# VHH binders against Dermatopontin (DPT): the designs that were tried, part 15

Target 1, 183 residues: Dermatopontin (DPT), of Sus scrofa (Pig) (p45846)
Amino acid sequence: QYGDYGYPYQQYHDYSDDGWVNLNRQGFSYQCPHGQVVVAVRSIFNKKEGSDRQWNYACMPTPQSLGEPSECWWEEINRAGMEWYQTCSNNGLVAGFQSRYFESVLDREWQFYCCRYSKRCPYSCWMTTEYPGHYGEEMDMISYNYDYYMRGATTTFSAVERDRQWKFIMCRMTDYDCEFANV
Key: E = the ipSAE of ESMFold2; O = the ipSAE of OpenDDE; V2 = 0.75 times the mean of E and O plus 0.25 times the DockQ between their complexes.

## First folded at step 9 (VHH; framework vhh_7qbe_3)

Design m3 (from k3 with S100P; at its last look DockQ between E and O 0.34; V2 from the best seeds 0.00; counts 0 for: loop humanness VH .161 < .165, pae O 7.3 > 2)
Fold by ESMFold2, look of step 9:
Structure m3 (fold): chain B 183 residues (1-183), chain A 123 residues (1-123)
Amino acid sequence: as target 1 above (183 residues)
Amino acid sequence: QLQLVESGGGLVQAGGSLRLSCTASGRTWSMGWFRQGPGKEREFVASISWSGGSTDYADSVKGRFTISRDNAKNTLYLQMNSLKSEDTAVYYCAAKVGYPWELPDSESGYDYWGKGTRVTVSS
C-alpha cells in the first residue's frame, strides 16, 4: 500500500546490549528471550542519514508469580504515516518490536511482540511522558518500577521533524487468577 | 538496599581453577568483578552486561577468566582457570542499577558492592 517498497527486516550480527539493533532505514525484528519482557527502550535520531532512528531494547525475566508465558505473537501492523494507539491483545505484555522503513512516507510501520501470561490481568495502568521529550532528541525509557509492565504505546508523528514521540502504556499484573477482558 | 554476597573463594595451587559466585537480592543491570591484592588498590577484573551479551576483561586475566550470569537466579559467576600467584586477592562483586546500557570498567561505574571473598593462590 506504500508507493516504495519497505526496507527489509534484517538479522543483525554486531548487536550488543550497549549497541543498536538496526542501521538507519534498516528494518529489524527484535524479540526478548522466552519468559522475558521489554523493560527499557533506547533510541537515537540521525537527521542527516535519512531522518530515522536506531533502536535498542533491554529485557528482564518476569517474576515467578506470573508463571510461564502461554502464547506469544506479533500484533497487527501499525501503519507508517499514521498516529496510533495500540496495546497487546488478550492481556499480553510487550516482549519485542519490529519495524520497517518506507521512503514513500519517510516513516516506519511498527508491530509489538506480545506474550500472554494465563489468568493474569493488567490493572492500575498509566502512560509515560513523551519519549523523546522533544522531536529529534535521544530517548531512553527505563522501567524503574519492577511492578509495572509495558502493554503497548501511543505515538504522534511530525511530518516537519520526520520523527515520532512515544508514550508507553504501563500496567501492573494481578498476582491471582483473573479472567476479565483485556484492558 | 540491594545486597551482593560472594562465595567460592579459598586456597588453590598455581595452575588450578576456582569458580566464584555472587548472588544479588534483586534485579541488576551490568555486573562486574574487582579484586584487591596485598598492598594494592582495587582493580577491575571483568564485567558483563545485563543480558550477558557483552563482556569486558582486564588484560591480566583475558583468556584465563570467564564471567557469566544467570538472571533467573540473580547470580553472577567468575570462572578462574590457570591461576597464578598474582591472582591472590579479595574478589568483590559489583552491580549497576538504574541504567542498563553501560558496561563500566571502573569502581565509579557501580552502585552496590559485596563484602568480598578471599582467593589465595599458592605455588
Scores: ipSAE 0.323, ipTM 0.632, lowest interface PAE 2.9, mean pLDDT 87
Fold by OpenDDE, look of step 9:
Structure m3 (fold): chain B 183 residues (1-183), chain A 123 residues (1-123)
Amino acid sequence: as target 1 above (183 residues)
Amino acid sequence: QLQLVESGGGLVQAGGSLRLSCTASGRTWSMGWFRQGPGKEREFVASISWSGGSTDYADSVKGRFTISRDNAKNTLYLQMNSLKSEDTAVYYCAAKVGYPWELPDSESGYDYWGKGTRVTVSS
C-alpha cells in the first residue's frame, strides 16, 4: 500500500518508509501543494541518531470558500535550542515546514511556510495538547475538525531529553474579508 | 461517531447497471466499498483516496465498476455496469479517517462502516 498525501496532487510513498521527509540529522523543506495546508504531523524520535526526529506531513485543500492563496512566504527562523512561539504573520496558515539540524545542541531550527487567503481573519483559536505527550515518544497530530487551520505553534525543548514538544495553534477563519491584519 | 448510510441497492437484470451512494456524516479520508454475497465472506470491491485521484478495484469488478466521490456532498459512489449474478451481495460503505492516508484493500484498514445496501442481480 502507498500513502496519499495530496489533493489534487498525490504524493505516493512506500509504506515501509512511512513517507518521512528527512533522515536523522538532515535538513528538509516541505511545502504543501498549492491551495493546501498542513493538517497532520507525524514524527518519530531516535536517540541514537543524535536525538533527532524524522518528520512526515499531510496536507488538504482549503475550502472553496477561502479561495486561492493570495500570498505565501517563509516565516522567520525559530532557533535551535530555544523555546519559541510563532504564528504565521498576516493571518496566514501553515502550509509547510523547513528545518535544519544542529549537532551542537542536538536540536532543530524551524521555519513555517505560510499562505494567506485574501483578508480572512482567524477566530476561536486554541492550542492543542503537547505533541509528543512525552519526550522521546512518537508524534501523531491530526486535525480532525476541518474547520480549524494551523496558524502556528509553541514549543518547549528539554536539554535533558534533547527533544522538543509542540503545541499547535489552531484557528477558524472567517468566510469574509476583515480589516484586521495579523490578529 | 462517523455515520455512513448506503443507498441505491435493488433488483437488477444481468447486464444491467446500478449506482450506489454512501453519505457520510462528516469528512473522510480514504473510502471504500465491500460486499458480502450469500454464503460468502465479505470481500473488497473498490477504494478511493480523499482526492479521488487514486482508486483500486478487485479483479472481479475491474472494467465494470467505477468508484467516485463528491467531497462537497460527503458522498461516495459506486457505478456498477455489466452486472452479473455473482455481484449479488450486500454492499457496505467503509471509511478511513486517520493517518496515514492509505488506500486499504482490507477491512482492518477502515474505521467506520455502513449498514449496507442489498444488490440482487437476476439471471
Scores: ipSAE 0.018, ipTM 0.307, lowest interface PAE 7.3, mean pLDDT 87
ESMFold2 (binder alone), look of step 9: mean pLDDT 85; pTM 0.877

Design m4 (from k3 with S51E; at its last look DockQ between E and O 0.43; V2 from the best seeds 0.00; counts 0 for: loop humanness VH .143 < .165, pae E 4.0 > 2)
Fold by ESMFold2, look of step 10:
Structure m4 (fold): chain B 183 residues (1-183), chain A 123 residues (1-123)
Amino acid sequence: as target 1 above (183 residues)
Amino acid sequence: QLQLVESGGGLVQAGGSLRLSCTASGRTWSMGWFRQGPGKEREFVASISWEGGSTDYADSVKGRFTISRDNAKNTLYLQMNSLKSEDTAVYYCAAKVGYSWELPDSESGYDYWGKGTRVTVSS
């Protein structure tokens, strides 16, 4: 009946439960396979289970013109309970997410997994509409498929609704080496 | 503007085989084959995802047709075996450039279409 006893586990998991990466209030860490970037974000809100979201992500390989990523890293943490705006440093593209839930604020902190593609630079950037459109709604963001890549996001938190709306920052990438990146 | 060009159609005897090709001018998420016989509505035949791991087939062709793709050449294939007179149609290549959670099996799920290649199966 009893499993192994041990120290409390405080780790992120990549679960698949009807395609979701996390259970209610569970921390998670999601990375795209090597050479792939996030192209879709899906989420459902569950008020009955303490007002949290389950998340899922999809990835696609970058075009051959971008080559392989030269390095990847977890970006600086964006704390729970705050509005924030973040893009991947060093011209990186978003290739994953990780998050923990904090009961003290009934909200999550966030990090992007970012990958740099040699000396390629973002340009022609724009910001999506809000996802979800209204608090509590299902979120289903799919990247437009014309050479735009996710660079980061901005998000607002409502303490009343205990939920967040997101806008994703989408950019093209150059097909040539960018001298700016070599300053 | 993505462009799709089919080839490989022709005349074949019942029980025979034929291979269709479709070259795309750019990268696509999903590709598929549809067909339309004279006086009939265009119908789904088969579809495949970018990496080739997800495929779908109409019941009428399952086990006889095989869809595949070569992403390095931006080319979609349909291997058609055990052909029947009912397979006579113009075959159309279709593509969806953008990602979707589900592999489309209807005309409305595809954004770009080729002009078609004719397959005639003789008794």
Scores: ipSAE 0.231, ipTM 0.580, lowest interface PAE 4.0, mean pLDDT 84
Fold by OpenDDE, look of step 10:
Structure m4 (fold): chain B 183 residues (1-183), chain A 123 residues (1-123)
Amino acid sequence: as target 1 above (183 residues)
Amino acid sequence: QLQLVESGGGLVQAGGSLRLSCTASGRTWSMGWFRQGPGKEREFVASISWEGGSTDYADSVKGRFTISRDNAKNTLYLQMNSLKSEDTAVYYCAAKVGYSWELPDSESGYDYWGKGTRVTVSS
């Protein structure tokens, strides 16, 4: 009932009750509760329903040592059909996603919701592996170490498969305020 | 490394109540209780999410046991009511640090374990 996937060899998970934030071809806006950041992202692809994905997110509170968010904002839009790399400005952490679907390119535009925590700085950053592993497959990215926070993502778009692969940028945050406004 | 320390175990008469506690040295996503009775394998008892909004219980304890947690104190609780002789066991606290979509109900789903506290229910 979730439609056709791009690859024949895949393990189907029943996420029917997991509460997708969107329907195929529909926009969505997801924000973590105050003081929480995104720690998990999962998605399923439906080729029949416009080569689109349904998305689900999970949030978790930041540690007390990080303090309360000092400011939150929406980043600039990343256009559909384009590959892009983006991290939250001002050393912010990803605390939400906004997206809408464009029929003309059979793709979505994306916008990060970011929250800054005082003047903490990111360090020891790394990129995750590609999610999904292959176009058309379901993806399930989970941050297993809560010392690392999602700072942004990079994504590639296949005009043939009409799907995207994602790498998430994960960083540690200093336990002190630093002088670098945007690392 | 996360440390888990159980407390509250002891001797109680059948039909009685007991409250177990488990203190964690740090943040945890999900926490749970397991138990191992004499001559038995360790078995799942209950689990709880970080918010406490989601819980899971073994059928054998459902309606009698209540799992809860105080995140401000990094403490997990197990209120055990209407205790039976079959509840006699060493009770272990378990913690998962990373996020999971589902609450784990198996040993492999948890990362850290306490040393256990003994509960003995007498007839």
Scores: ipSAE 0.601, ipTM 0.788, lowest interface PAE 0.8, mean pLDDT 91
ESMFold2, look of step 9: ipSAE 0.005; ipTM 0.222
ESMFold2 (binder alone), look of step 9: mean pLDDT 85; pTM 0.878
OpenDDE, look of step 9: ipSAE 0.585; ipTM 0.784
ESMFold2 (binder alone), look of step 10: mean pLDDT 85; pTM 0.877

Design m5 (from k3 with A95K K96Y; at its last look DockQ between E and O 0.06; V2 from the best seeds 0.00; counts 0 for: pae E 10.2 > 2, placed apart)
Fold by OpenDDE, look of step 9:
Structure m5 (fold): chain B 183 residues (1-183), chain A 123 residues (1-123)
Amino acid sequence: as target 1 above (183 residues)
Amino acid sequence: QLQLVESGGGLVQAGGSLRLSCTASGRTWSMGWFRQGPGKEREFVASISWSGGSTDYADSVKGRFTISRDNAKNTLYLQMNSLKSEDTAVYYCAKYVGYSWELPDSESGYDYWGKGTRVTVSS
């Protein structure tokens, strides 16, 4: 079962703001082009603007060996104010983000856009270090190893700092179809 | 070893347009265009981030040139409009040395270069 996010697709391309996909306190919907997955995440924190963050993403095509995405979908919503752990179901890869800001908790809810590639399976998964390194700091996560794909993330939220730290879940994908789902 | 191959250069009249392409043999992060005119030093033209969400231009080409990229094709583009005689040069594409959102405007920020494509603007 996948979440129903009623927020329409919206992406901002403001060159003055270094290509942020959102304004502070505003929701956004970002999707990679077809056949691409998220490989980098950048964010800047603004304490005065509701302790919120602006976000930017970079996508890259998946290898030819992985083929075309079989299907894509929006995952369940991760609620604002809550710490959460989520990976794309059906061995999907992260290919986008949706988010809405909530004034009541000065935080955002999050939803992954996931794409599945045949019946490939993840393996050798690991979690990145915390991004940002410290609350309030700018974050810049880049997947330097092209053999690894973002499968999801785990996050923590500070009620004091009103900021969220991310650890991204990175996995390799098999070069063959496996019999497992949601590995 | 990464290879960059420029194409699309040629002779064009002043006020005309030309589109350059640069094909990379592999994945690249930020990329840029440089040019070297006759008797001049090589100079920065434009740069673009990995995602294409951020760009930078030399003052001399702002409003006339547009840098873009297609990562699916590993190709960098430079759309040149309202060309002037001063735009006559060999145009080089280059790859940013690092893995960041940086858009350097100096040659030292780049580690791979194409062989260049010649653009001649006649009066």
Scores: ipSAE 0.017, ipTM 0.382, lowest interface PAE 5.4, mean pLDDT 88
Fold by ESMFold2, look of step 9:
Structure m5 (fold): chain B 183 residues (1-183), chain A 123 residues (1-123)
Amino acid sequence: as target 1 above (183 residues)
Amino acid sequence: QLQLVESGGGLVQAGGSLRLSCTASGRTWSMGWFRQGPGKEREFVASISWSGGSTDYADSVKGRFTISRDNAKNTLYLQMNSLKSEDTAVYYCAKYVGYSWELPDSESGYDYWGKGTRVTVSS
């Protein structure tokens, strides 16, 4: 994180389904309300206003069967300018995002906010199609199936378009107690 | 470029009902309905989030109009009940972008607009 100057983070917005959490090239930090997880990722690309994206997220409560989250944390940073793959450690579910823009690489670094639901393990994982479908297009990823939870993502970066395509990693969670700490 | 096409407008008697549709040629976010009556500026009618979980209505239509959407069909709806003569207008659908923290009832928060469908309420 040292060595590059980034825009400052901005916390919590009031309009998660309808508002954007950042201005172009602005850093941001978004967390779902306690006991909720991310169920939608929306984004627009603004070529004329810095070749960057504004983001919006939606959250919903987890089912009663998952109980309360036992711990939440920010995962390790995924560095700007790189393609990467990451899931929440310790079987965590994605409950937020934060990001900063770096002029030195003309791209953003990313972190997931992860929450663990004790004694539940992910299984039956799959990866979404690309979001956006083509660089520069809108993203409108929404989980229509509430049986799946976001565990993380993989991305590709285009230096020409100064944009990323995302595939989100979606998993079911066991309905029985599971001893594995990191599946 | 995204295209928005409204339909379902027409002539209806006061107290009647009408259902407007707006079909999008591609993926959308939150959307809204606006209207422009004769000699008036365009005004907000209703908005709906992408998920459908958040809606907002102008005070003048609250309780009479219902906004909804079917994302599988890329279609936005406006169910208009208990119509009044003051509801006579051209109705436009629009795609909300929310740029720069704009509220859904602000016209400047929308980047694509349909051509409109005319609703006339007679007594």
Scores: ipSAE 0.006, ipTM 0.178, lowest interface PAE 10.2, mean pLDDT 82
ESMFold2 (binder alone), look of step 9: mean pLDDT 79; pTM 0.806

Design m6 (from k3 with R27Y; at its last look DockQ between E and O 0.17; V2 from the best seeds 0.00; counts 0 for: pae E 9.1 > 2, placed apart)
Fold by OpenDDE, look of step 9:
Structure m6 (fold): chain B 183 residues (1-183), chain A 123 residues (1-123)
Amino acid sequence: as target 1 above (183 residues)
Amino acid sequence: QLQLVESGGGLVQAGGSLRLSCTASGYTWSMGWFRQGPGKEREFVASISWSGGSTDYADSVKGRFTISRDNAKNTLYLQMNSLKSEDTAVYYCAAKVGYSWELPDSESGYDYWGKGTRVTVSS
């Protein structure tokens, strides 16, 4: 029985697709509902299908204290085959993912969908452990602390395993507007 | 600490309808209804996700009961139709605050509980 984590929605007692937003080797674009940000990431690896992953996401509503998102946008592309580090610009929070598969490198490019909440500023940022723990393994990252928001990620890519590991950047957000520079 | 307060219980004839409500004092990721009949163990009735897009029901109530929620009011509902004598029980509201991929259908999946409201179905 799977929860309601946006589109695609997986009905209960339907174990066929687990609500994956993509098929292997296919691109996808996922956005949280308005006023929500990504709180969980799930993924399974398939070596036979181009060493690719299927992805699923869960979103949570931001607290009322943050108000409504003032602006949302797609960030710059992180290229396939490359290791990268990226956070949402303008102190934005991750509210979606967009990805395309590239057969030439057996990897995906990635874009964050980011939403800004007024002039709130991040603080007390940290990076999660590696997801997956080992290449080829299933990913199941859930943020259990409601005070922390995903600001971005850093990833490594194995040319041998043809898989990518993620560390997510999690931050608290001020409950007031500030003039901190983007982190 | 989250507070849950049930209401709407009462006496109803078999074949009748009743609507239960549960008010939460704060945010809940998922909510559910459980019931405990006379001489029986507490059992799962229904659950619902944050958005209300995902619901789950016990086989014994499928097609008769409908769970819904109004997040603006922090209120959970259970519309009970075609009530049977075996539906007689104290109905408990339950809430899970933390996020999960799974919608809980067991007691251990929930963090907070109401005190319950009694539903009696007469034959």
Scores: ipSAE 0.023, ipTM 0.320, lowest interface PAE 7.1, mean pLDDT 87
Fold by ESMFold2, look of step 9:
Structure m6 (fold): chain B 183 residues (1-183), chain A 123 residues (1-123)
Amino acid sequence: as target 1 above (183 residues)
Amino acid sequence: QLQLVESGGGLVQAGGSLRLSCTASGYTWSMGWFRQGPGKEREFVASISWSGGSTDYADSVKGRFTISRDNAKNTLYLQMNSLKSEDTAVYYCAAKVGYSWELPDSESGYDYWGKGTRVTVSS
């Protein structure tokens, strides 16, 4: 099976230079700066350039009341070609993504970078609508409610479209200590 | 609801410099500065993408003004050098939250606005 670089690519096309983390079919590993979490996920789909996506992520510092992250880790891998649902374990917040493309399945595998904030717990969780709304469209998920944090996602894969739709799991975090793991 | 708060305006002599700041309460894809002089319509001054990799300037300020942003402080700046009396205006911070391939250079391209900060340039 092929690795992160299934095809040689020399340069980006005429898209904005503003923060794309990967070339088409290129593997990538993106982490927010220390103390920041992902607040936006943007992507464009290139059907005629290998049916893959380029990704852009934005990060913001967590509020001071959340403190510093106590630990960070890469969550379990979600294999290419599968539908999956995952949240960061141990009440972690999503602070990054990594992904590798596999030509054998024409899809990507995924991992979240997760950071735990001491004794804080998620609550008031909800799931976004599909991003993109239709396969092949640009996606632009932005947290307009700045009290919500990304906890994870669910995604579906279409072998026909060679694309994925995503729903992100968004939660508030307590401003008081909790003593147990939650969503 | 995104909030934008400008600061740094004031009275300055022609040829002088000022730096305007605008603090945003959340993520923005692009930000810009507009200004409205006495008896004039609000006009575009400068814009910048989230990463800072793309900028645009009105011809009247090109070479004299520099837009920048510090995403760690969530702050937009406008460094204004070689100020002229014609730069006298209320300066407004503006933000576009949604993704755009091109930086907007018109009022309709921006979703959120600050209350403005006054710059007066005297000879």
Scores: ipSAE 0.006, ipTM 0.350, lowest interface PAE 9.1, mean pLDDT 83
ESMFold2 (binder alone), look of step 9: mean pLDDT 86; pTM 0.876

## First folded at step 10 (VHH; framework vhh_7qbe_3)

Design p1 (from f11 with F29W S51E T105D Y110M Y112V; at its last look DockQ between E and O 0.69; V2 from the best seeds 0.00; counts 0 for: pae E 8.3 > 2)
Fold by ESMFold2, look of step 10:
Structure p1 (fold): chain B 183 residues (1-183), chain A 123 residues (1-123)
Amino acid sequence: as target 1 above (183 residues)
Amino acid sequence: QLQLVESGGGLVQAGGSLRLSCTASGRTWSMGWFRQGPGKEREFVASISWEGGSTYYADSVKGRFTISRDNAKNTLYLQMNSLKSEDTAVYYCAAKVGYSWELPDSESGMDVWGKGTRVTVSS
């Protein structure tokens, strides 16, 4: 639906370390394999190619104690040109990303692919440092804390640099059912 | 929090075989085996990815040792064949507690360590 104005979303069925999921200016749709969540985000910036980024992602299976995902969905869109904060609704965990580039603003819109794990709830949440540390730099975020899962992100857009810094929201998940539908 | 416990060490005749096990108390990603022989520095032996499909071996053990894992049991294995006196060492299990793009091949690439199990290869 949202891919009508440019490069089609790239269908991405498997985790890949061989290259980027997108070319500069290209829209993309990335999903972890079923039962896996995003644990690493890598990106490079190219000022000369539309002030855009190429992205790569890594996924790992969730522990058996979380069980299988009960449902997955694309979260509400975050428009290009805006600073935003988003977590997966319904206590979901981030299992993918979808993005489209807009030449008019030299920026991207974003959606998370989110998967719910029964009635488990996030807790002990924290936010990473900025990725990249400075606009225009290479980004290499890796989750070193094996009990923490990506719940979402906040991002700032620089009109001067035409780039974004990201902070990822990382939470533990309960080992018991929680009464809250969204935390 | 995460604990690694090795087992399966012992005395074995040169040319023989031995299978080491390492049980993890929780979730791990890449895992590996290291060893420290008498009077030597601890050295890399082998490593394996979470899914078990990617492996890496030190040249000194390639073709003789096989690393594997059983994620249902949180257990890492090292099958050691054609053992030599030079394989005499304390063998350590090690694990990453988070994802890494490359398999580890050094001590600095590992986050948690077991206490080790002794392997003695007699002639």
Scores: ipSAE 0.031, ipTM 0.380, lowest interface PAE 6.9, mean pLDDT 84
Fold by OpenDDE, look of step 11:
Structure p1 (fold): chain B 183 residues (1-183), chain A 123 residues (1-123)
Amino acid sequence: as target 1 above (183 residues)
Amino acid sequence: QLQLVESGGGLVQAGGSLRLSCTASGRTWSMGWFRQGPGKEREFVASISWEGGSTYYADSVKGRFTISRDNAKNTLYLQMNSLKSEDTAVYYCAAKVGYSWELPDSESGMDVWGKGTRVTVSS
């Protein structure tokens, strides 16, 4: 059910003063520490370096009320050059990212690392505004409300600008186990 | 409705040491200490990230004060050594609830404040 595409493990490296996890045109694999989820995403665009982006992420621990993650997995790949919509299966939360750059389309494929917390259910979901606001711009998304968790994202790709815009899907999670239904 | 409660203040002789504590009622990202001396404006003392891996100190306290935290106890600490008369102040615990890339070093960077604990350094 879940993707196993054999991405090689890549340790976090600071390639800039801002702690980017990748160099332009290179793939990366980022995972939050155990029991943590992604709470912030930063990125800068470089037109000269293959119209690619460097990325940085921040994680924070989930509240104790959610307990320990019961399962974590890699979701299916979202293909380069395509617009896509994806949320973590089984009501999972985003706890990491994998990405590979494709020179042929000057774009990246993306894969979520997801963690499920018992049978907690999402509710009050909403979609953020576009990040970046305009193609080619720096993006800085921060979850300011820790009651909301990233469940996934939808993206658009401009073949002209050779850049991708993101909307993140944010949800609250029940503090009790509910009848499990993937949202 | 996060609450911060300071403790550990008191009277100490110059050159002495004191350890302040601050207990938080909930989750916080960054935490810090500020102080307000007599007739002075409140000033930044030190801040620390949630994991404790990043710290920032005012120049006036570097090498003398150490900020630390125990997340299991939701407690922030300030170890104050080599205290001086100019360290006399009400010390305030502060916290930023949401994530930030930069460690806060100003009042505007904090969301919640304690009521303060008084530290008096005598000559």
Scores: ipSAE 0.459, ipTM 0.724, lowest interface PAE 1.1, mean pLDDT 90
ESMFold2 (binder alone), look of step 10: mean pLDDT 83; pTM 0.865
OpenDDE, look of step 10: ipSAE 0.094; ipTM 0.528
ESMFold2, look of step 11: ipSAE 0.012; ipTM 0.363
ESMFold2 (binder alone), look of step 11: mean pLDDT 83; pTM 0.864

